# VH-VL binders against Glycolipid transfer protein 1 (GLTP1), part 3

Target 1, 202 residues: Glycolipid transfer protein 1 (GLTP1), of Arabidopsis thaliana (Mouse-ear cress) (o22797)
Amino acid sequence: MEGTVFTPCLEGMKHVKSDQGEMLTKPFLELCKTILPVIDKFGAAMTLVKSDIGGNITRLEKNYLSDPDKFKYLYTFVQVEIESKIAKGSSSCTNGLLWLTRAMDFLVELFRNLVAHQDWSMPQACADSYQKTLKKWHGWLASSTFSMALKLAPDRKKFMDVISGSGNIQADMERFCAEFGPFLHDNHKFLASVGMDDMKAS

## First folded at step 1 (VH-VL)

Design d1 (framework fv_dalutrafusp)
Fold by ESMFold2-Fast, scan of step 1:
Structure d1 (fold): chain C 202 residues (1-202), chain A 120 residues (1-120), chain B 107 residues (1-107)
Amino acid sequence: as target 1 above (202 residues)
Amino acid sequence: EVQLVQSGAEVKKPGESLKISCKASGYSFTSYWINWVRQMPGKGLEWMGRIYPGDSDTNYAGKFKDQVTISADKSISTAYLQWSSLKASDTAMYYCARLYDFWSGYFDYWGQGTLVTVSS
Amino acid sequence: DIQMTQSPSSLSASVGDRVTITCRASQSISSYLNWYQQKPGKAPKLLIYAASSLQSGVPSRFSGSGSGTDFTFTISSLQPEDIATYYCQQSYSTPYTFGQGTKVEIK
């Protein structure tokens, strides 16, 4: 492949914010979709993560398409649902945005670990990332499922070869963490400001 | 694991009503479109329509709009396909399938199928 | 409705052969084309999405290419377990439509 598995993702990051720094719904969701091929490179170990991310993207896309002008800016979903008193519902766009952001936190932390600790195995890097991001929001059953999935994790060196293509994978992973992380931090700042950042899995 | 499990085979007479089911597990049922696809004996695949279980929004192929009703019960993660009055031409295998990405429009998981036979 | 036409309707090939199936759309569908495999008595299985993207877990001998109106699906080295009917499907607009299918048999 030309470039690396992150090449479409890095291009998508340029379009996420308006001139005034506001998060744009359609570009943000398109950016998130470019992560799905990256998750595919992990194989069976990431099947549940891919399903979760895809489902939350679909939920937000469906609502965006119902009124693109109204939902041009990402956080409008949350504001509308708070006004309607449905934001905390398990099927809400607010809940979908929160879990999408959390899943992406996990991926950013995973690649940060791969960059920072070149001697760590793939299961070790995944386990550390999970502990720092998703575990506190999951119950014991979900944590046990994640542990079982780690047994399917690919060999690190083979995985790195697959995602590298013709480009500089180390530089692209560093850039992914540096540029995608701030979007996720902005999501958490907004959700926290309206009391929607601490919902747990039911 | 993600699974779509459909109800068992049905043998019906013309004019009878029927409701078949597709039970989802292993993912957020309300976050994905569920689609129904028909396959007449020895023939190819025909998309009938879809439902978004989170709010029961539906889309139908024009051919099927007034022939069937698609519904879902999110409390039991089950989608339905229903006929008020069956015809012999409704004899077919019916599949439910999950639409992974709304814009890409591909079906990543399929039910095992429900064979519906309508004969006098 | 967008019409999808596959060619050929059926083919017979030997193990190890390169098999090519084509799919033509009645109007431009960009890259919104998917390929499915259906074995006798089984539900369809997604192999390729967005014209050329290999679904996770699918063997690398399967590939897709094309854009606009003309698309190709290839099995680089046919295996016995590949005997099945293959369908293309457009996702550019609803109603989603499938090709008539191509039956692949081992001779």
Scores: ipSAE 0.000, ipTM 0.440, lowest interface PAE 16.8, mean pLDDT 87

Design d10 (framework fv_dalutrafusp)
Fold by ESMFold2-Fast, scan of step 1:
Order: sequence, then structure tokens, then C-alpha cells
Structure d10 (fold): chain C 202 residues (1-202), chain A 120 residues (1-120), chain B 107 residues (1-107)
Amino acid sequence: as target 1 above (202 residues)
Amino acid sequence: EVQLVQSGAEVKKPGESLKISCKASGGTFSSYAINWVRQMPGKGLEWMGRIIPIFGTANYAGKFKDQVTISADKSISTAYLQWSSLKASDTAMYYCARDYYGSGSYFDYWGQGTLVTVSS
Amino acid sequence: DIQMTQSPSSLSASVGDRVTITCRASQSISSYLNWYQQKPGKAPKLLIYAASSLQSGVPSRFSGSGSGTDFTFTISSLQPEDIATYYCQQSYSTPYTFGQGTKVEIK
């Protein structure tokens, strides 16, 4: 591959914000789609994470396509659902955005660990990232499933070789964390401002 | 709500060691870097370096590479600026400021500053 | 290192005046220039980033323009609370560098 597995992602980040700093729905969702190939490189260990992310992207995209002018800005989904008193529903776009953001927090933290700790194994980096991000929102069943999935984590050196392609993977991982992280932080700030940032899994 | 809180003013003698801190609160999901900026009395702003606490990597301006150490403890969201042996010329106001690491970044939040006086 | 030069070093103007400060980079920095305001005894405050983007909560009388090597910062109608030193900063590459500052005073 030309560049690294992050090359499409880093390109997509340029389009997420309007000139006024507003989060754009379509560019944000397209950016999230570029992460799916990255998750694929982890193999079976990340099957559930990929399914969760893909499902939330699909939910948001279907609603966006129903009225692109209305949902041009990402947070309009949340505002509309709050007005309709359906934002906390398990099938809501608000719930979908929250869990999408949380899954991406996990990935950002995972790559942060890989950059910061060259001596950590893949399961070690994954477990630490999970504890800092998703675990507090998951019940014991989801936590147990994640722990079992870590047994299928790829070898770190093999994984790094696969994602490196022809580019500078260390620089791209650092940029992925640094540039994607702020978008996720903005999502959490907005969700917190409307009381929608602390919903737990059923 | 994001806030950077720095340690209090210090009065030291030449040759003494010193470690000052910058504690970040709010924004638990941020991939932010902490920068250290020096302002000597009556002078302008000088970027000294930064650390990305989550990566543990520190970068320095050439002038400061051998003068100070920048470190962080991510468990308490605190960055540090340290001197092994202070000089009178280190007398200055020291600010910490966050940015998100990357081309085109900006210092959106600043600490209140720590005045370091190295007298005599 | 990229050198940043501001002009003028100081100025005095009347309330309501249009104030313009310029900043020149020793090499092209695209649009990666920020402007900060510092009042006596206080930490600097971000006013403008990416050459022309106004930071949230900053009054609309502040604006910026430019790209490449030449940049301009403008206060369209100077207010008493705008008395401060203003700094440009390039964030194109590390080490980040600041201009020497422009002191703005009211006559």
C-alpha cells in the first residue's frame, strides 16, 4: 500500500470541521469509515469492535441521508432527539454517536500505548486502553468477552509490519492520535453539555 | 471545563535544583501536549519545549536542550519543568500551555504562570 | 529555525481607531500562524489561530489575514481593554517561534 494504513484517515481529518469550527456529519462519518480497515488489521481480536463501530456509522448515515440539509452538522441528531425525548433510547442516533465516540477513544488510546511503550505486547496495550476507555461503560459480560478476545490479538511486530506499508508508521500513529483525539473530545464536550455523555450499556 | 494550574512562585540560589509543575484538569479524552514558555522580565515569549504526556516524548528548542528537563506523570495529568542547577539568568516567568500536537496547532489554554527568581 | 518579525514594536492609538500589526516569517508557514494577547501580569490569551480563525469567545473586532510569509492582525475599533502586548506565533514546525511582540497603548 502507498503510505500507511492511516493515510486515508489523515487525509479525511482535513474535511471534518467547517471554517467556523462546526463538526460536519458526512465528513466525520467518512473519516470513521477509514478506521474500519485499520481495525481489520487486528484480525479476530477486534471483530466485535469493528461490528459495533460499523453499526453505529450505518445508523448515523441512514439518518443523515434521510435529510442531508437538516443533518449537515453532526450534533443536530442529538438536539432533535432531545426535543423529541428519544435521545436516551438504545436505537437513537445520540446513543449511536456516544458509542461510536467511545469506540474511537479506545482506538486512539490503543495507538497512544503502542507509540509510548515499544516494549508492551499487543494484549497488554489493548487491555490498558480498554481499562481507560470502554470498561467503565461496559457490564461484566462485555468485559469478559473483551478479555477472551485479547487471546486472539496479533503479534505486535507482525501487526506493525502489516500497517506500515511504504510510509512512516510511527509518525502516522502519532498524528492519528493527536489529530483524531480532539474531534472525539469535542463530541464528549457537546454530549456532556446536554447530559448525554454518561449513559451505560444495558 | 479545561484548566491548567501551575505550582507557586519559587525563590532560589544559583546552583540549586528546581522542579515546577503544571496540572491539567478537564478533557480526559484529549491527546494534548503541554508546552513550556519562558518570559524573562520585560521580554517576549520563548518556546522552550513540549511533552506529549500520553506518548512520553519531549521536544526542546535548541537553546534549552541542555538546560532543562521536561517530563510528565500521566496518572495525575501533571507536566514538569526541571533544572538540575539554576543560574541567575533563569529568572523569569514560566508558563505552561496546551496544544493538540500537529501542524497548525495553537495554545488554547494557558497556566497562570510560575515566577522563578534566582537571586543570590 | 523559523524567525518571526513583528511590526511595529509599539504603537499608540485612540479609542475607536483601527489598529494593524504585521508579522513576517523567514520562510513559508502556510496559514499556520496564531495571535495572542497578553495583559500586564497575566498569561497570554489565544485570539486567532490558523491565520484568520477567531477563537471562541473573542470579540469580532479582532481579525487576522495572510498566508505564506506575510500576516496581518487587525483591531477594527480599539477599546480601552485592548491595551496589551500582542504576539504572533508560527506552528508550522517545531521549535515553535514567537514574534518579539507589539505593545498597544491608548493615547
Scores: ipSAE 0.000, ipTM 0.435, lowest interface PAE 16.8, mean pLDDT 86

Design d11 (framework fv_dalutrafusp)
Fold by ESMFold2-Fast, scan of step 1:
Structure d11 (fold): chain C 202 residues (1-202), chain A 118 residues (1-118), chain B 107 residues (1-107)
Amino acid sequence: as target 1 above (202 residues)
Amino acid sequence: EVQLVQSGAEVKKPGESLKISCKASGGTFSSYAINWVRQMPGKGLEWMGRIIPIFGTANYAGKFKDQVTISADKSISTAYLQWSSLKASDTAMYYCARGGYDYYFDYWGQGTLVTVSS
Amino acid sequence: DIQMTQSPSSLSASVGDRVTITCRASQSISSYLNWYQQKPGKAPKLLIYAASSLQSGVPSRFSGSGSGTDFTFTISSLQPEDIATYYCQQSYSTPYTFGQGTKVEIK
């Protein structure tokens, strides 16, 4: 591959915000889709994470396509659902955006740990990242299932070789964390401002 | 334009502590690496380590891991290099440099001369 | 750690001469090789990144080539202001390592 597994993701990040700094729905969801091939490189360990991310992207995309002009800006989903008193529903776009953001927080933390701790094994990095991000929001069953799956994480050196392609993977991992993280922080800041950032798994 | 401004020259005795600074202006401080490079008198360049302020964790070259501490304060866009106990062998010019894509160092500070003598 | 070896350690040339410096890595670094210029009493300045890409604002007489383990830096027509020490650096993996430097002087 030309570049690294992150090359499409890094290109997509350039399109996420409008000239006025507003988060754009379609570019943000397209950016999130570029992460799915990255997750595939982890194999069986990330099947649950991939399913969760894919499901939330599908939910948001379906609703975006119902009225693209109305949902041009990402946070409009949340505002509309709050006005309609449905934002806290398990099938809401608000809930979908929150869990999508949380899953991406997990991935950013994972790659941050891989950058910061070159001596950590992949299962160790996965477990630490999960503990700091998704675990506190999961119920017992989900937490147990995710923790077991992450133990199936691939050998670190083999994984790094697979994701490197022809490019500089260390540079791209650091850029991914540095540039994607702020988008996720903006999502949390908005969700917190409307009381939608602390919902737990059903 | 990005600019890195380092603290002034230091003259210290062996055993003393020291903290030098590198203040960034322009661009995005948090998302790029700030690297520290040592140059001993009459010698070449030696990478000591780096910090990416958004991560808060520093990476070091092996020989410097137990010699120095690299830190950053995002609120004032400043990175630091610190010694708990200086040695005469620490006498050198110290540069900070910003790491961009592919980690080439696109902007450099003017340098801080540290002299450690009895 | 990746060892970077430059050749020559120093050279003397006349204004207008073509100057060539080589850099060898102890293992493949793909194209993650950068070249810096350091004038006496000054901080280093980036000239070439990714083995062959000229940094913005740097004169076109400077060029780089190579991949894997063998790299070359060239000044096509040496000017008086080019008197400096030149360093290669690998940015393929940490710890980042520099060559020992090549001092360029005028005869």
Scores: ipSAE 0.000, ipTM 0.439, lowest interface PAE 16.2, mean pLDDT 86

Design d12 (framework fv_dalutrafusp)
Fold by ESMFold2-Fast, scan of step 1:
Structure d12 (fold): chain C 202 residues (1-202), chain A 122 residues (1-122), chain B 107 residues (1-107)
Amino acid sequence: as target 1 above (202 residues)
Amino acid sequence: EVQLVQSGAEVKKPGESLKISCKASGGTFSSYAINWVRQMPGKGLEWMGRIIPIFGTANYAGKFKDQVTISADKSISTAYLQWSSLKASDTAMYYCAREGYYDFWSGYFDYWGQGTLVTVSS
Amino acid sequence: DIQMTQSPSSLSASVGDRVTITCRASQSISSYLNWYQQKPGKAPKLLIYAASSLQSGVPSRFSGSGSGTDFTFTISSLQPEDIATYYCQQSYSTPYTFGQGTKVEIK
């Protein structure tokens, strides 16, 4: 592998915003797809996370492809669904964008913890990140299942070796957190402005 | 042992609503995706969509996204496929299938329900 | 959507024959290809996953190979109970898509 597992992601971040600072649908979804190989490196522990992220990307991508000109800007999905009064539905693009953003929040926090705490085990880093991001939106049953899955987390040293490739993994993890985080913050800011940032699952 | 049990055969008229079920037993229902597959009489298999009960995430083949709703009730380990208004072209055998995994990319349908025959005629 | 094309659409062979079915994807799907068997009046059954992995409980005469866009399914010695329609399925991305099926009959 040239570079690290984050190399495609870091390149993709350069294309996410228009000249006017608007979030672009296609570049944002392509960026999210570059995270799927990163999740693969966690093995079985992240199967559900990968499936959830993939499903939400697919939902948004299918709607984008139905009318690329209309959905050129990411937040148009939410605006259209609010106007149609379907935004809070479990199968909506709004719900999909919210859960995609939340899953990415978890990953950013996980890598932030791995950078900040060299002495933490992988399960410890995962548990802390989950508590700070997804847990507040999950009910007891979902939280219990997620916690069990996280116990399958890989050995930290082996995981770091696998994601490092030929590049500087510490620098790339730091860049991933610093550069991807702001896009997620923008998504939350927009969703909050329209009352769609606090939907809870079981 | 994992088992998927589907609801019984249905005979309906065009315009009627319908909700069919797929109940899972053995193993963990909420952590596995449940897929719905259609087979029209004398035809092949066609993927309709799936749901991961723990995340509430449903995704659909484009052809079906506006025709059906896929949902799940984790409290009774049951997934559902629902039509608001049936058409004669919905006449088919409907299967539910659990999606296992070999790795993060290798989904496969390791357990199938027995099928629910839906007949829509005037 | 990824299109899956099977060949042949049907075949007839004798007991003991080697049977080969091919499946082609319209784009690379790596090794994310599954094979299912459907006997008349029954639900499909998983035989092979991840292009070449034999499902637990499935007879060793069934095998799969390939990667990228071209895949092969083989029955090394056809048995009477193998009369069925066989389907390939890509699981690389949703929507998941099936091939049109290959009907295997004994001559």
Scores: ipSAE 0.000, ipTM 0.448, lowest interface PAE 14.8, mean pLDDT 85

Design d13 (framework fv_dalutrafusp)
Fold by ESMFold2-Fast, scan of step 1:
Structure d13 (fold): chain C 202 residues (1-202), chain A 121 residues (1-121), chain B 107 residues (1-107)
Amino acid sequence: as target 1 above (202 residues)
Amino acid sequence: EVQLVQSGAEVKKPGESLKISCKASGYSFTSYWINWVRQMPGKGLEWMGRIYPGDSDTNYAGKFKDQVTISADKSISTAYLQWSSLKASDTAMYYCARGSRYFDWLYFDYWGQGTLVTVSS
Amino acid sequence: DIQMTQSPSSLSASVGDRVTITCRASQSISSYLNWYQQKPGKAPKLLIYAASSLQSGVPSRFSGSGSGTDFTFTISSLQPEDIATYYCQQSYSTPYTFGQGTKVEIK
């Protein structure tokens, strides 16, 4: 592997914003796609997380491709759906963007924990990250499913070996947290400004 | 609307036990971390640890792990900070603060008024 | 643990002056930095989160900037009610750590 599993992600982050600081739809979605191979390295424990992220990327991409000029900027989906009064629908692009952002929040927090706490087991790091990010938006059934999935979490040492290539995995995880986090923050700031940041799973 | 109300000032002798409280209202208590912060007289702020009341998960700063116990009772929306045996060096103002998240940005948006703990012989 | 260092430790300025406080992290913390105001005898109050985001209800004269290891907090036009000690805090990883504080006084 050239570099680490994060190398494509770190390269993709350079293209997410326009010269004027606007979030670009296609580069953002392409960046999110680079995370899918990272999630694969967790194996069965992250099957639901991967499916959720992949599904939301597909939903947003399908809508982007229906009118690329209209949806050039990421937040246009939300504005259009608010105007049409469909933003809160379970299949909306607004809902998709919110849950995509939340899933990425979980992932950023997970890698932050792995960087900060060398002695934590993978289930411990996952559980802490889940408590800090997704848990408040999930009902008891989803929380129970997550707890069961933790039993399938990979061994930390084996996981670190798998995601490491010829590059510095520690530095790449640090950069991933530092550089990806701000994009997620921008998404939440926008969603909160239009009242779309508090939608719950059920 | 959101409010954290802490128990009153305490004057204790070294070796005594103590449990101080932080009662939350105006929000879903089980959905936010409660953090404990110490401020020694004339000194700055020092994070001690936190609890997530929904499942009582705790996280401590290494310095405080063996000195205090953080707990919560979700039935009365109250968090606690407890010492089994106080020392003079525990003399400080103790604050509780709600750990809010603008998803991956953590910050303490609401603070209790503080509980002054004085430990002297 | 991540060490946070503020500069200056104290300053005196006149009403209407621009006040600048800096905060340095011992390692990169991206934008995971908060600023708090503590008035004498009172609990701290959140002013800025995520390095540059103004908390709801906080006057626009307060602002923050920076990323990585170097951060700046600014009061564009100091008011009498701004007399306080200001603290930066990294929220990048636990244990959360605060700077030593900067005491702002009126001349």
Scores: ipSAE 0.000, ipTM 0.458, lowest interface PAE 13.8, mean pLDDT 87

Design d2 (from d1 with heavy chain L99H F102I W103L S104T; framework fv_dalutrafusp)
Fold by ESMFold2-Fast, scan of step 1:
Structure d2 (fold): chain C 202 residues (1-202), chain A 120 residues (1-120), chain B 107 residues (1-107)
Amino acid sequence: as target 1 above (202 residues)
Amino acid sequence: EVQLVQSGAEVKKPGESLKISCKASGYSFTSYWINWVRQMPGKGLEWMGRIYPGDSDTNYAGKFKDQVTISADKSISTAYLQWSSLKASDTAMYYCARHYDILTGYFDYWGQGTLVTVSS
Amino acid sequence: DIQMTQSPSSLSASVGDRVTITCRASQSISSYLNWYQQKPGKAPKLLIYAASSLQSGVPSRFSGSGSGTDFTFTISSLQPEDIATYYCQQSYSTPYTFGQGTKVEIK
């Protein structure tokens, strides 16, 4: 691979905001899709995360394609669903955006921990990141299943070698956290402003 | 709308116990970390530790691990900082401050501060 | 622990002056650097987060830049209400650490 596993992701970050600072739906969803190959490098440990992210991208993309002019800006999904009183439904785009953002929070925290704590094992880094991000929103069954899956995390050194490619993986992990984190924070700020940031899994 | 309101000033003697509070309102208390920051008279800001009220997970700065306890009661949206035995060197202004997620780590809202004076 | 070194410790400037404060981290912290303003007897107030993002409601004369280990905070045109101590803070890893502060005074 040219660069690192993060190279397409870092390139995609440049296109997410309009000239006026608005979050664009299509570029944001395309950015999220670049994370799927990164998740694949973790193997079995991240199968649930990949499925969740992929499903939420598909949900948002289908709705975007139904009316691209209407849904040009990401948060329009939430505004429309609030007006229709369907925003907190389990199949809503609002719920999809929230869970997509939460899954990405987990990944950013994971890579942040890998950068900050070179002495941590992969299962330790995964468990800590999960505890501080997704776990608080999961019910007991989801939490138990997810925690067990994370124990299947690959060996740290071998994982780092796989994702490094020809580029500087340390620098790219740092940039991924620094540049992607603010987009996720913007999503949470908007969702919180409309009372949609605290929904829990069944 | 968002407010962090801290308990009033305290005057204590060395060896006494103390528990000060930070009451949150106007937001989801369990979704934000609450941090405690110390400022000794005429000195700068020093991070002591934090708590995530949703599950009471805590992190401490090394030098404060054995000196204080951070806790929270989510039923009344209140975080606490506690000493079992105060020292004169604990004399300081104590601030609570929130941050949303650990990816951002910036303190967007602060309490007004609780002045703790330990002397005699 | 990550050590944050702030420069200068104090400065005196006139209204309308450009004021610059520098912050250096002992290791790379990417863009996880925040700037706070503290007026005498008051709690600190967030001005800049993620090295260069202006907090909502903060005047545009305040700006931040930098990444890695070297960061700069600028007040483009100093106003009387800007008299305060300014602190940088890294949020890259716990324990979170602050610079020692820069006291800004009017001549």
Scores: ipSAE 0.007, ipTM 0.496, lowest interface PAE 11.2, mean pLDDT 88

Design d3 (framework fv_dalutrafusp)
Fold by ESMFold2-Fast, scan of step 1:
Structure d3 (fold): chain C 202 residues (1-202), chain A 123 residues (1-123), chain B 107 residues (1-107)
Amino acid sequence: as target 1 above (202 residues)
Amino acid sequence: EVQLVQSGAEVKKPGESLKISCKASGYSFTSYWINWVRQMPGKGLEWMGRIYPGDSDTNYAGKFKDQVTISADKSISTAYLQWSSLKASDTAMYYCARQGLWFGELLSYFDYWGQGTLVTVSS
Amino acid sequence: DIQMTQSPSSLSASVGDRVTITCRASQSISSYLNWYQQKPGKAPKLLIYAASSLQSGVPSRFSGSGSGTDFTFTISSLQPEDIATYYCQQSYSTPYTFGQGTKVEIK
C-alpha cells in the first residue's frame, strides 16, 4: 500500500555498497533497472533516454555475466579495459558506465529541479536539466532530437499525480536525489581518476 | 593527481588591496565549482562564496557579497579572491575547495581543498 | 540562513573509545549533510557526505547517520591520528553553513 514510483529504487540503494564501501556491480545494475519504470512515466518524451539507459545496463550486465567473480566490483570493468587498452572504445564497458552515469545525472538533476521549482513546466525542467548534464557531451543531432522529444513531455500536474502512488512523492524525490546522487558522484570520481570522464559522443 | 595550490601568506595594513589565488591541476577546471572558505584565528569554518570557471557564474554568502570579489582565469586554471580595502577583521586563513563532481546545490561536498592562505591585517 | 549546531564543543576520550558527535539543523535539510575533519595546521578533509556515505579512502571506523534536523557522526574505535576538530556542513542550500566544530582530544 505505501509507495511511490521510487519505492523499488530507494530499497535497491541499500544494497549497492559492500561492507568495505566498494561499489557492487550486480546491485548497482539492479538499482539502475528500477529507474526504467520511472522513465516510462514521462511517456514518449523519454523514449531515447530509456533506450540509452537500457542499452548500457545490458552491455554491462552481459560483461558481468561472463565472469561474475571477476566483475563483482563495478570499477573492475574499467581497470581491466585500461590494462587491455580498449577502455576508450565506443563499445567498451567503460564507455557504457560513463554514459549510464551521465543519463542518471540528468534524471537526478531533473527531479532536483521539479522539487526546487514548483512553478516550472515539464519541458522547462527537462531543458534546464539537459543543459547542465548531457548537452555538453552531445553533438548537434542528439541535441536537436532531444529538443524535438521535449514537445512530447507530459503535463507536470498529471505526471506528478501518476508517480505519486500511495506514498509521499515529495519526500521520495528528495531521497532519490540525495541517495542516488552520491553513487553517481563515486562513478565520476573513479572515471576522472583514470582519465575516462571526459569522452564525448561518437 | 587533483591538486589545488594556493598563494603564499600575506601581511597587509588596513585599507590595502589584496588578491589571493588558487591554482587547479589534474582535472577539467571549467567543469567544477571552486568555493572559498574563511577560518578566523581560533574559530570555525565559514563559507564565503563560489565560482563556476566555465562561465564565471558566482554565488556569495550575504555578508561577503560587498566585501570581496571572486573571479577565475580559465587560461591558467586559477581562481581568485580579492579585497579592494582590507580591514583588521579580515585576518584569517582562507581556503579554496573544489565542489565534488556533481553540479548544483543538491550534492555539494568539498572533495579537494587547497592548503590555505594566511592573511594578516594589522597596523 | 540555516544554522548548524554541534554537540559537544569539545571532548576527551581514550584510544579505542567510541566517540559520538551530534549536529542539529535549524530547519529540515533532508540528508544534505557533510562531515569534515581538520587536523591542527591543515586544511579540512571530507569524511562523510549525504549524511551517511563514506568518502573513498576514509577508514570504516568513521560513520554518519540521521536525516531531517538531527545527525550523528561516530568514530567506532578512536585512534591517535583522529585527534582533530570535526565539522558538519549543510549542503541543502546556499549559503552553505558549518557547525561550530567539535574538538576531539586523547586523554
Scores: ipSAE 0.006, ipTM 0.447, lowest interface PAE 13.9, mean pLDDT 86

Design d4 (framework fv_dalutrafusp)
Fold by ESMFold2-Fast, scan of step 1:
Structure d4 (fold): chain C 202 residues (1-202), chain A 122 residues (1-122), chain B 107 residues (1-107)
Amino acid sequence: as target 1 above (202 residues)
Amino acid sequence: EVQLVQSGAEVKKPGESLKISCKASGYSFTSYWINWVRQMPGKGLEWMGRIYPGDSDTNYAGKFKDQVTISADKSISTAYLQWSSLKASDTAMYYCARGYYYDSSGYLFDYWGQGTLVTVSS
Amino acid sequence: DIQMTQSPSSLSASVGDRVTITCRASQSISSYLNWYQQKPGKAPKLLIYAASSLQSGVPSRFSGSGSGTDFTFTISSLQPEDIATYYCQQSYSTPYTFGQGTKVEIK
């Protein structure tokens, strides 16, 4: 593998914002798609996370393709759905964007923990990251499901070997956290400004 | 504790109207979908539709779209299933169930009401 | 609509036996499949979701597997309290659809 598993992701980050700082729909969704191969490396532990991310990307992309000029900027989905009074529906693009952003928060925190705590086991890193991100938005059932699934996380040494290519995996994980985090923060800032950042799943 | 409590059994004649209820407690009523599921005597389960009480958004299975109306009253945490004119073929057990997405495509029915038996006979 | 087909429609087994029920979807539903238990006169109870995830409080003898179109539900050691009808349900898209059910009886 040329570089590391993060190489396509880090390249994609360069295209997410317009020159004026606006979040672009297509580049943001393409960036999110580059994370799916990373999630695959976790195997069974991330099946639910992968399904959630994949489903949300698909939903947003299908709506983007219905009118690419209208939905050129990511937050237009939310604005349109608020005007139509459908933003809070569980199948809305607004809900999709919120859960996509939350799932990515979890992944950023996970890789931040892997960088900071090289002595932590993978299940330990996953559990801590889940506690700090997704858990507060899940009810007891979803929380129980995720907690059990994360115990299936792969051996850390084997996982690191798998995600490493010809590149520097430590440096790429650090860059992933530093560069992707701000995009997720911007999503939360926008969603909070329109009252859509506190919706719970369970 | 989470509970869904349904109204009592009903015995009706064809042509009569009916409205049955599902009262929720122990959680934020406006944050979860309420689903209605039919089970005809000796038969399996059929999803009829759902409502999101927070904004009254509804979805119906095609075969039930013009047969029933699903509604909710946020002030008393109660969802409703209503018929304007009952038929003998509406004889069934009706369940309400709480639903939510753990992802954008998946859906769980985690808590169920005890059921309301509706009997329609002439 | 996605059609769900279960087999067998009914079975009788002895306490301690391994029981297997199969569910087939008319199109790929990924892992978006739930399994419910319904005892006579009672509401259904969620046992398995996302094809293989065990619901909290459900005994470990219940398990699920599969993806795409073919799914399996297993009771590793049948107990008397497991007498019930079991239903698979696709959670992939509305309208949500159930299999016809499998009635499990103890010999």
Scores: ipSAE 0.000, ipTM 0.439, lowest interface PAE 16.4, mean pLDDT 86

